# Designs tried in a protein design chat: miniprotein binders against a2bj90. Part 52

Target 1, 235 residues: a2bj90
Amino acid sequence: MSRSARRKTSALNTVLRVVEVFASIQGEGPFTGTYSVFVRLAGCNLRCPFCDTRYAWSLEAGKPLGVEELVEEIARYEPSLVVITGGEPLLQRHPLNSLVEGLESLGLRVQLETNGILPAPARDEQLWRVYHVVSPKDVPVRVPGAKLHPSWVDYARATGRAWFKFLVANEQHVREVAEYVAKLGIPRSRVYIMPLTPEKLDMKELLELHSRIASLAVKWRLNFSPRLHLLVQLP
Key: E = the ipSAE of ESMFold2; O = the ipSAE of OpenDDE; V2 = 0.75 times the mean of E and O plus 0.25 times the DockQ between their complexes.

## First folded at step 6 (miniprotein)

Design r19
Fold by ESMFold2-Fast, scan of step 6:
Structure r19 (fold): chain B 235 residues (1-235), chain A 99 residues (1-99)
Amino acid sequence: as target 1 above (235 residues)
Amino acid sequence: SPEYLKKLEEIIKEFEKLAEEALKAGNKEVAEKYLEAAKLAREALELAKQGKYIEAIRKLLEAYELLEEAWKKTGDERLDKTLAELWKLVAEILELERK
């Protein structure tokens, strides 16, 4: 083996526990409307009462897939964006870095969805180079154990590759988010508020909620994230 | 011993301390949850020592669920910090899987 040939084969063939892989439109955050492949990783350390994906909470919910095999599966969709979500994808941090390396080698744009409890990427991680949508669960609807790691604020300011997305139901929630981000020094340009959607809203109620939260975003000078996939009835 | 084993031992002691404080406050239901969480974490420690990392993580997630129930009843900020440390430990143990 050549000295310049890196011993990367075993690292690239690291295994991830994957719940599902599917094509859809990104419905949330800064890349709303983008044709995407969603990779849902198994495992979550939170038990959010408003969670839509409770089936992914257990590591046993995921099938073991080799990184190389998963990269090939994702590539077949020819996506404009790869969305890595879960539970909490950073629970599988080591193989996740290998997945990102494989996806980057194909020129694919990658977005990670994370609760931000685990540290932000270090400069020597492949994850440093991708986009991150951080969904803090310590405000306004607090989830026990959910404390945003302070490194995410530093990462966002240093790279411009992180945004913070908050579920809100009313103006009091928006006020709490505004106070929270001001205290942490998060620029308002990096903040999204998104409707907290109860399980059983009809389409009229869903549109009304979106309108109310969007109006609050304008009033408070924050970005608005829809839940577009819910409005257009995509997964 | 590896650093993660020491951290796990520290978390177990914290659960036991929280149980003692709950008992002193007359909250038997909360104390029982902390003691069961400590027991699960101790089982996780033994599994991790044997290289059974996925089984160890499963036990720690069971402990987390009990602690979440305790947090809902108490609102204890110290417990909130301990839960965050537990998550970091789960991530660290998961990185050792397949080694």
Scores: ipSAE 0.013, ipTM 0.415, lowest interface PAE 8.3, mean pLDDT 81

Design r2
Fold by ESMFold2-Fast, scan of step 6:
Structure r2 (fold): chain B 235 residues (1-235), chain A 99 residues (1-99)
Amino acid sequence: as target 1 above (235 residues)
Amino acid sequence: SPEYLKKLEEIIKEFEKLAEEALKAGNKEVAEKYLEAAKLAREALELAKQGKYIEAIRKLLEAYELLEEAYKKTGDERFDKTLDELWKLVAEILELERK
């Protein structure tokens, strides 16, 4: 059997459920301001009351796309960063590892957004080598069932390729985050606090919220993540 | 390799037992949620036997959602433990998809 035939067989057996693919600016976390392609995968293991992407909760919301086809689509944008998000991307772990392999072979930088409930990558996974922004939902927002898997702390320590991004509304939330990361041994340099933004905020209210949370980040010596795309009105 | 299948069978039996206990306690709504969760877990078991791990996970997440709704209404510590067990099982099945 030829190498080409084997590659085609692999492609037929590796499919992702994809909600949307679009170019924008990364508005959050350590890569804020980067020209990015966003790949939203279907399916989620949480039902967060503040979720902006409820349309992605079901696996049925995703269109089946072959990994090779998706790599080609992403490559056409010539992005500085590929952001794989969802739902919860790790629900589709096997085809996701194949996607990451394809993207890395093109020299593309990859970032995964995850709620951290499912285990961190193992050393034999392609996902071991890419960046991860873990968004715990147990603290401070107390989403039921949102317990962070302890392997993410080990992964962060071993690789330096994980950051922890927490949604916060007030100083009490920041205190809870500070206590949480201290107990788990997460370095402050790996921690971001980000404004929890209600849908109804006008631009003045959105800026005031960003200013308040940023000031708390300085006070508590944590990193600040904006929601830049909301401020500049990009998707 | 039959270990995750045994865990799925065990969680199904636990849901059925918890449903029976809820009925005896006069909580029909909670019992109905556990019975539906057991049904979804049985569907997950059959999908997992076929190597359809992502579809199996989807069914377990539907079971989780039902139990989470019951937890929100009752505050019953037994739901909290059951939710934790479901997440561990999802993680184990996802490990099989990886390999």
Scores: ipSAE 0.000, ipTM 0.198, lowest interface PAE 14.0, mean pLDDT 81

Design r20
Fold by ESMFold2-Fast, scan of step 6:
Order: C-alpha cells, then structure tokens, then sequence
Structure r20 (fold): chain B 235 residues (1-235), chain A 99 residues (1-99)
C-alpha cells in the first residue's frame, strides 16, 4: 500500500463522534478562568438526572470527524487549554489517544473531563500525559450504575495529574465526600467540591448556593470549584 | 479473554429472564425494553468477537438507556446491581480495545 493510501486508511480508523467544538472560559475545577476550547464527544455511560448535556448522551448525536481535521479546528482558536468532555470521552478511547497526541505535538495543554467509571490511562497511552478531572457519580449524589474505577486513585498518586470533583448540595454531602476520599486514600489536595445546580436558579440563588458550598469547602479543608460560566453567562 | 464473552452471555440471559418476569406480571412495555436490551447485548457480543469493541460498547450503552428507562418506571433497586455489572463489562471491553 502506498504511504498516501495508508495515511487515508489510518485517518478513517481514527474518527471521533463530536457533538460540538466551541471556545469559552473553563468554569470548573483546577483550571477555572482559563481560555479554553471545549470538545464535546458523543456518548455517555450514565444518565445523571442533573445532567446539562443530555443531547450528547447518544453516540449517534456526534458527527464523525477525523482526528487531523479536529486538531486543525481546535488549533485555529489558539487556546490556552483544550477541554475534552462529553458525554463520557473514554468511550472513544482509541481515537481519543490519537487526538491527544496531535494536540500535544502542537504544545497544547489538554484536560479530560470523565466520570471515572472506565479505567484510568495506562502508562503507554497518550492520555497518561494529560490532565484529568474525574467527577465520580457514586458519591454523594447516587447515580445508578456509577462506581469509580480504583485505577484512578493509583493514576492520581503516580502522576499528580488527576483531581476529583464532587457535586454537593449541602453539608451532609460534603461529609459523605470526606469519608469517601479518606476510605479510598485520595489526597485532600486533589479533591474539589462543586455546587450541584438545579436547572432553574436565578442569579441570586446561584450566587447564594456558591457561597454556601465555598464556605463548606473552607470548613472541611477541601478545594472549591465554582461553575463560573453559569455566573458570567457563558456556554 | 473468554471471560468477558461469558459475562456478556450471562447478561443476555438475565435480560431475557427479566423480560419473561415482566410479561408474567402483565407489564408489556417493560418486557419490550428488556427484550430490546437483550438484542443489543447479543449484537455487542458479535461485534466484540470481531474485535469491534467501540461498536460493541455503543450497543451496550443503548441497552443501558433502555434499562434506565425501565428503572425510572419501576424504582426497582435490583437495577443498581444490574447496571453496575454492565459497567464492569464495558470497562473490560474498553481494556481489550486498548490492546
């Protein structure tokens, strides 16, 4: 096979189902406030009742897009951070590793958002070298079928490139998170609590909720993640 | 490993059993969802045997959606166990895709 034909075949095999690509500010987690390009991959292995992106649940919701084409599209935004989210992006693990390789070759910083049900990256994956924000759904809000894969704790300890972000509504939730991370041996410095926001809060209610959860983060000596994009009305 | 294939076969049989139980209880809509989930799991088994792990995972996710709809209608706690077992299987198939 010619080099050109081989390249075309490889590109067709490294196709991602992409729901949307857009620029915004990262509103959550350790990189809050960073100018970012968001890549939402299709498909999800959960059906969270508080999910804001239900349109991405089906793999068929995504358009097939080649890795090279997607890398070029992302690069045009000149982002400080590429946020790969979904759905659950690890459902498309093989082409995702190729995407990460392409983005890193351009010197772009990559962060993955994952529910942590599927295993953490192995050392031989490109995904091993990027940042991961893991959002477990087994605690404190119990989503049926959700369980954090234990390899994420090992990955976090080995690399220092994973953080755990928990949705919380009240102090009882924070207590449950504290017990959970202690049991699993997750370092407190790698833990974020974030307001669980109902879909129809006015701005005053949203700010009051942020204030309450931030105060609990101080009390329990955990990191706090806002949902900044909601406060400043960005996507 | 043949272990994931055996787990797929076991899940298919479980879905078929749950469909039969729903039919006996007069709940045709729930039974139809279990039967469709069993069909999707069988398609996933065939795809996995061919090394098409991502396509297999897609079928299992469709099965999950059907089971979750059934859970929302019944409130049956047995779904927590079934859904958890399905996720463990998806994780195994994902590891096979990685190789």
Amino acid sequence: as target 1 above (235 residues)
Amino acid sequence: SPEYLKKLEEIIKEFEKLAEEALKAGNKEVAEKYLEAAKLAREALELAKQGKYIEAIRKLLEAYELLEEAYKKTGDERFDKTLAELWKLIAEIMELERK
Scores: ipSAE 0.005, ipTM 0.327, lowest interface PAE 10.9, mean pLDDT 82

Design r3
Fold by ESMFold2-Fast, scan of step 6:
Formats: sequence, structure tokens, C-alpha cells
Structure r3 (fold): chain B 235 residues (1-235), chain A 99 residues (1-99)
Amino acid sequence: as target 1 above (235 residues)
Amino acid sequence: SPEYLKKLEEIIKEFEKLAEEALKAGNKEVAEKYLEAAKLAREALELAKQGKYIEAIRKLLEAYELLEEAYKKTGDERFDKTLAELWKLVAEILLLERK
């Protein structure tokens, strides 16, 4: 069987565990403000104490959806960006590559959100060709088991399709991020700091936190990611 | 046998060793978490041998939850190393499913 025939057979018989599919505005990272469809995959290899999506931690939280069915559902939204998130979507790596192949065949732009613990895409994966926002949880938030896989730095250098988005609460966290990315050789132009929002904040507190972290981004010459969806009360 | 099978056997032994250490320290609750994690890892090994890689990963994720609960109660940094080895194993299993 040729690669194409094998890929089609794989896509037809491949199933993803999907928690939810919804349209919103991308509130974070380099594509902030983009009309997007979010595909939340089930399963996660971390248990972050600040996690907003604990309902997605188990693979059983996801319903089985065929890749072709999911591609059709996504396409109906006519999105400017498809955001594949989770949990940790790379836990479902094989069917995820098939999903990406289907979405790219329709000309759709795809962004993966990942904790970066599992290896970056290899050149022979469909995932190699899409955008990745890597959110390390080893620095500064120090989640157990969260060590960033070094292949993500190589992938970022080779492709220019990875950015690193760090949760920060204060200036000491920003300093740790700056030291971390310098040691790994990650260009500051690919680094985002984002407010860590582990508690329920009112709108005034949320704006004040955003202002403080944005000011630190300017001071440290890093990019700033808001959590725009929280500010405009979208999912 | 593929390299991941040896690593999965090694992680099972590590869980059993950590359970024994917890029992000696008088922490029966933590020991029970490690023994259940070892059982889940053995189920994962059997599923991986059958080519059921997603089901194997699911069992390893359940083991992770038990280890994370144990870490919260003890603060023992050895859990970080064990969890890192677990994710290396998951990465290898995912590469096998890709092929």
C-alpha cells in the first residue's frame, strides 16, 4: 500500500477522544484575537494545581470521534485558526497527525497547544508543518514531572513554528524564565509571558494582574500574552 | 522485545521499591498508592504487548494520578524522577503506535 492509501485507511479508522469543540476567539499567545475553533482532546500527563480544565485530565472524559467526522465538524465553523488543545494532545499523537493532515488538506491553519513534555514533531509527521505553542510547566511553576523535552528547542530553531508561553505571577518568575530561555538558546522573540490566574479574580483584579505582567514583559523585553477570553468573558 | 518493554518493567520495579520504602517509613496509605500504580503499569505492559497502545497509555495516566497523590502527602522529590521516566516510556509507546 502506498503512504497515501495507508494514511487514508488510518484516518478512516482512527479515533480521537474529544472533550469539546467550540468556536471562540484565541485569547492567548501569538495568534491572540483570531477567530478560532477549539478542539479539546482528552487526557493529560500533568496535574497542575492551577489547571482550569481538570475535566479533560482523563481519557474517559473524551467521546470517541472519527478523524473525518471531526474535520467536517471543524470545517463547518469556517475558522481562521484551528486550536488543538487538551489535556495534552500529543498523548493521542497518531490520530492527531491524521487530523492535522485532514485540516491542512482544506487549507486550514492549525495551532497545537502542548506542555512540551513529549517530543516535538519529527520531519515525517504532519504535525511538523503546523504551529506549536509550547507551555512549559517546569519553569517557573515547577509542576512535578513537567520537564520540557529538549527536541522542542531544536524544532523551534529548525522551523520557526514554535513559541514558548510561560505562566508567571511575579518578577522573580520572569527572571527565571529569562535565565531558562537563555540557557536553552530560545530567542526572546519566541517567548511569551502570561499571567498565572490560579484564583478567581474579579475584573479589576484581573486587569491589574494583566497590567503588572505586561509591564514586566516590556522591562524584560519579552512578548506578553493576555488571557483575552477571560477579560471579554468568552470560553 | 522492544526497549520500552524493559523500561516498563523497570518502572514497575521502581513503584514496588517505593511502596516497600513507604511501608518501612510507616506510611501505609502512600505504599498502597505505589502498589496500585505498579498494578496499573503491569496492565499497561500487557496491553502494549497486544498492540493496544492507547489503552496502555490510559493505564499509565491512572498510575500518574496515584503517584501525584503520594507526592502531595510526602513531598518526596523521587516522584519527579519516576514521573519523568514514566513520560519517556509514554513517548516510546506513542512512537510505536505511529509505526
Scores: ipSAE 0.012, ipTM 0.425, lowest interface PAE 8.1, mean pLDDT 82

Design r4
Fold by ESMFold2-Fast, scan of step 6:
Structure r4 (fold): chain B 235 residues (1-235), chain A 102 residues (1-102)
Amino acid sequence: as target 1 above (235 residues)
Amino acid sequence: SPEYLKKLEEIIKEFEKLAEEALKAGNKEVAEKYLEAAKLAREALELAKQGKYIEAIRKLLEAYELLEEAYKKTGDERFDKTLAELWKLVAEILELERKLGE
């Protein structure tokens, strides 16, 4: 059997623990507004106090799905973008690489959302070839144990396929982000600030928060990410 | 790599030291959480030796939950450093699975 055939056979036998698969609009980051299918993987290595997907924290929250079955399910949505999120999807790194291989074989564009605690992809991973939105939780929100792995900065420089998305509540947070990315050598063109949204905001308050953070993005010359799905009441 | 096994053993010893410190401070409940986390880490080591990588990761995530409960009660500054070491072990187990997984 050839190396390619052997790799394909391995991928067919790989299983992921999946919480949910659904179609929506990507509401955040560099692909905001794109018709997407979201694949939420189970398990997380953080317990962020502001987390809105606490139901995905445990690996046991996911049902086992074969990679081939999952690729077929995703393909039925005919998405412009496949968003792989979680929890922390890199906790299922080996089967995740197999999923990415299957999706790329169909010509589908893939974006991974990660907290960046685990190392960035190596050149021999299928994950090396896809887009990554890294959401650090060490700055400014300071979640314990959430230190960004330095390999993500190297990956971003080497590939141009990573962006860094920071949750911010006020101008002091934006200042901390600006200092942090300057220290790490992350170009401002790769940096997004996004509103840190408390659970109990009405629509007017939500829009006012978006306006305030967007104004700070202009002032600090950073990119702005909305939480568009919250504004249009989509999942 | 045998290197990750040594690091996991070091973490287990640190959990045991934290349990001893908690007992000396009169915090029996916290000590019990650290001892249970050490037990889960030992189970993770045995699973990793058998090539059962995802099961090993699951045990380490259970250890994290116990450590987080202890942190919420004590505010122990060592928690952040202990979690950094825990995630290094998780990364090493995931890398081993990637290199040797079927």
Scores: ipSAE 0.624, ipTM 0.805, lowest interface PAE 1.3, mean pLDDT 85

Design r5 (at its last look DockQ between E and O 0.01; V2 from the best seeds 0.00; counts 0 for: pae E 20.6 > 1.5, placed apart)
Fold by OpenDDE base, look of step 7:
Structure r5 (fold): chain B 235 residues (1-235), chain A 99 residues (1-99)
Amino acid sequence: as target 1 above (235 residues)
Amino acid sequence: SPEYLKKLEEIIKEFEKLAEEALKAGNKEVAEKYLEAAKLAREALELAKQGKYFEAIRKLLEAYELLEEAYKKTGDERFDKTLAELWKLVAEILELERK
């Protein structure tokens, strides 16, 4: 490989396309309530009709940022957790591994948000060591092209560092989730159901929806994820 | 040829057709977007043939972005169908990456 090709490959492995970096409270999943820095990566392999971050779908919506610069920016917030999200973060897997390495070297905890279409981390990846919240898009609402990669089930069993978060609107959706996780052998203790929220809900409607879905979680013996950031009006 | 390659060629032809229709309608900017989308889809096809599936998917996503921009200008309902076809193709390529 020429020196130019090595420089291009090294540069490609050390640059992320980032939409935004901000501090907030983790509103969802097992880390709900944690003071977090969110890194929203650009580009998504889905076009979910219910996506609240459609502005991140384009790879071009993100600015190129160096991994080192991004680590320094994140560290300035003194976060209790770094949440890597976006469209689909694993579309930038190589520089993402470098980012994780940098963050872990500072003793920062990292949580990834993924749609689970791309393979789970391999044992030799830095991503193997972090926490993952997988949000399948094939159940209960079938997004075209969405299929959970089987390796996420294996990763969850091997490491205990994965949770599965499903968007639900009604009891039929909760039933479909229960059947799906049973079929795949996902432990119920690792399953979260979360309200599927249309963009136009007022606060009263949002609270009612949370109450209904939380009651269904208890009935079906599943974990409940709020959308806490929406309830407390944080980003 | 694998089924995904046939589907990708069909998508390329659809982008080329949409470009021709846009040109006939006098919308040069939209036609350029569809032609660039067709080019990106062809690059994706060649990358997929090389086993570079992640790079192929990235090219298809770039092609989608151009389609979305064209849709915002034209309101063409064919966008929804083409989107569904693109995502099915992405899913098929991802399945190949697992093998």
Scores: ipSAE 0.008, ipTM 0.258, lowest interface PAE 9.8, mean pLDDT 86
Fold by ESMFold2-Fast, scan of step 6:
Structure r5 (fold): chain B 235 residues (1-235), chain A 99 residues (1-99)
Amino acid sequence: as target 1 above (235 residues)
Amino acid sequence: SPEYLKKLEEIIKEFEKLAEEALKAGNKEVAEKYLEAAKLAREALELAKQGKYFEAIRKLLEAYELLEEAYKKTGDERFDKTLAELWKLVAEILELERK
């Protein structure tokens, strides 16, 4: 990008701090198995002890990239899905809305992954029209500061474009999730439980954990999310 | 809006009070982290007054790193409430940037 273009995007506040852009298969949530481009934004408002992407916690981990340049880079992959993740991508809310506008103009399907601490999109945001996978960290994993913003439940009911994905290690966690979503009025059809994976598991242990959590999903009538990329050794 | 500036001033005062309490408890290392967090929040206030909302958020996230380090050393029960107020303020600044 030229200096003039960089100054223009910076002056218009349409620059994102981006850690990485890469093609892979979505391994989690309602779009598991989809050929995707991942856009990892820098910065996070949580310090989860189980975090797999600690390298993205700081805004300084991201390089400034103009929205137009990023849209062009994503489009070259010809993805079935664009996954915007991080850190917490809503920390860069304004330029993120511009990115979503650019991606939608090309007919690309967009999914945002968020911890849900910051408010859900308002109707006048481009973000209102895309898919959201909300991963609360207040229940069951109890990360400090991780209270889910109540607007996410309203957004899910109004749009049908949000799902709630919970990290679980055992049946007690699933029970806590079931109670939590019932209290908030989140339909079970919008709820995924996903294995909370320790840092190093061999393949047998990883499969056994997936099997156990999947069995609990059946028992509790919730959806199951694998971590497919871990099973097939993709990024 | 004057309300978000007042909330930012309140967060600064909270960090300064936490520093004072840590110092009275004999924990100079923790007090220094809270004082640096307050300094970063003051820089955020000046940036916000200039309409530099994203730079203000950047300073608040730097302050958060120091609060997290202090929490790891103290286990302070008020940390969850402090973070809730901080993220509420960040949400308001993000809305100002958007509008």
Scores: ipSAE 0.805, ipTM 0.905, lowest interface PAE 0.8, mean pLDDT 89
Fold by ESMFold2, look of step 7:
Structure r5 (fold): chain B 235 residues (1-235), chain A 99 residues (1-99)
Amino acid sequence: as target 1 above (235 residues)
Amino acid sequence: SPEYLKKLEEIIKEFEKLAEEALKAGNKEVAEKYLEAAKLAREALELAKQGKYFEAIRKLLEAYELLEEAYKKTGDERFDKTLAELWKLVAEILELERK
């Protein structure tokens, strides 16, 4: 077997615990609007009170899928972007690197969503080469046990492939985010603020909140992330 | 289509301008980094014209790394503007795959 074929065969022997695979639009962050396939991995190292995917918290919520089968399923959607999310995908780091290898061998572009508690990718990981949207949960929302690993800032500077996304409800939260990112040396061009949306908002309230947070993003010279999938009522 | 190519050419010119300014400041190593970033962005331009959008984006992200290195050497505060322009362009090129 050639060296390329040997690596592909190794990836095919790895198993991931997967909650769901579905096509939709990436509604958040720098790739907003992109036709995407979402791969939701099971397991999370946090229990955020505002989590809207609580069904993915337990590793047992996922079904075992081989990487080969998962790559083939993803490819059939012909995605413009593969979004790996969860729970916290980095809890399944080893098989996740195998999945990324398989997806990259087909020329598919990958974005990871992470809470940033586990370290950023090392240079020799397949994850080193993919895009990352890091959502720290220790500011302003202050989830217990959340702490951004400092390697994510170094990774973002070294690669340009990471952005930081923060849930905010008001200007006090935005001020706290601005102070936090300044302290850590995160350039504002890599920072997104996004509306913290309660479960029961109607469409008028959603639009008003988006407008308010977008105006704050302009005022504070930060990027704005919508929750576009909620506005257009996609999963 | 023509709009994102125009923006990419503007970024190439910006990198070349930054290289010229670095030479005037006596920073030959920094100028070389800006020139290599311009070369990568021009390669991305040709790849995008061929419809090879993911490969074009990869070249632009490599150019980003060189810009970061040049910023560390110069402290040039225009880094935030140039980075923001580059990431807006990456987002535009990624959206072309939707079509």
Scores: ipSAE 0.000, ipTM 0.095, lowest interface PAE 20.6, mean pLDDT 82
ESMFold2 (binder alone), look of step 7: mean pLDDT 81; pTM 0.805

Design r6
Fold by ESMFold2-Fast, scan of step 6:
Structure r6 (fold): chain B 235 residues (1-235), chain A 99 residues (1-99)
Amino acid sequence: as target 1 above (235 residues)
Amino acid sequence: SPEYLKKLEEIIKEFEKLAEEALKAGNKEVAEKYLEAAKLAREALELAKQGKYLEALRKLLEAYELLEEAYKKTGDERFDKTLAELWKLVAEILELERK
């Protein structure tokens, strides 16, 4: 069989373990406020104590969907942005590259959410050309095993297509983030701090937390990410 | 390739060493989890040799669950190092599947 025939057969046989596909507004990061389709992939290589998507931790939580079928489902929503999240989507790296190729063929903008433990995209990957929001879990509230792969810093500098988003609860957390990004040489323009939201906050407490973290972002000259979907009560 | 298989074999030996240390410390339950993780990693090696990369990944994630259960009970100081090696193996398997 020729290489092209093998590639086509591989792509057609390529499946992703998918937990859910739904339309909403991107509530976080550099594309906050964008009408988006969220694709939650199954499987995760961390067990964060503050995780709100524990139902996606196992690969078995996802149903097998062919890349072509998934592209068609996403396209029906006519989104301004496709957000691929999980679990940890890079665990399904090979079929994910095929999905991105299909989405790019339709002119769709793609954003990946990742914990950054696995290496950043190589130049020969389809993933090299899409946007990445990296959420390191080694600072400020360290999760065991959650060391950021150093290739993400090189990828961010080379492409301008990666941002780093940190969950923070107080000023000491922001200080630790500032020291961390300075040591790694991550540009401040690529850094977002976001409120670490405990369970069972009422709307007043949620707004007050957002206000406090936003004020710290101004003080420390970092970007601020809200959790807009929580504020407007969307998924 | 030979280097990917060697890396996977090295982590299997590390899990087996951790099991032996847990047994010597009197922690039979932890030792059993490390031995089961080694078994799952060995199964992952055989699947990777067959080009069954998703199945190999599934076995390594099952090994991770067992290692995390052991860590929660003991606070094992080498857990971070063991997970770093596990994620290197996952990265190598994902790279092999891609090429």
Scores: ipSAE 0.549, ipTM 0.769, lowest interface PAE 1.7, mean pLDDT 84

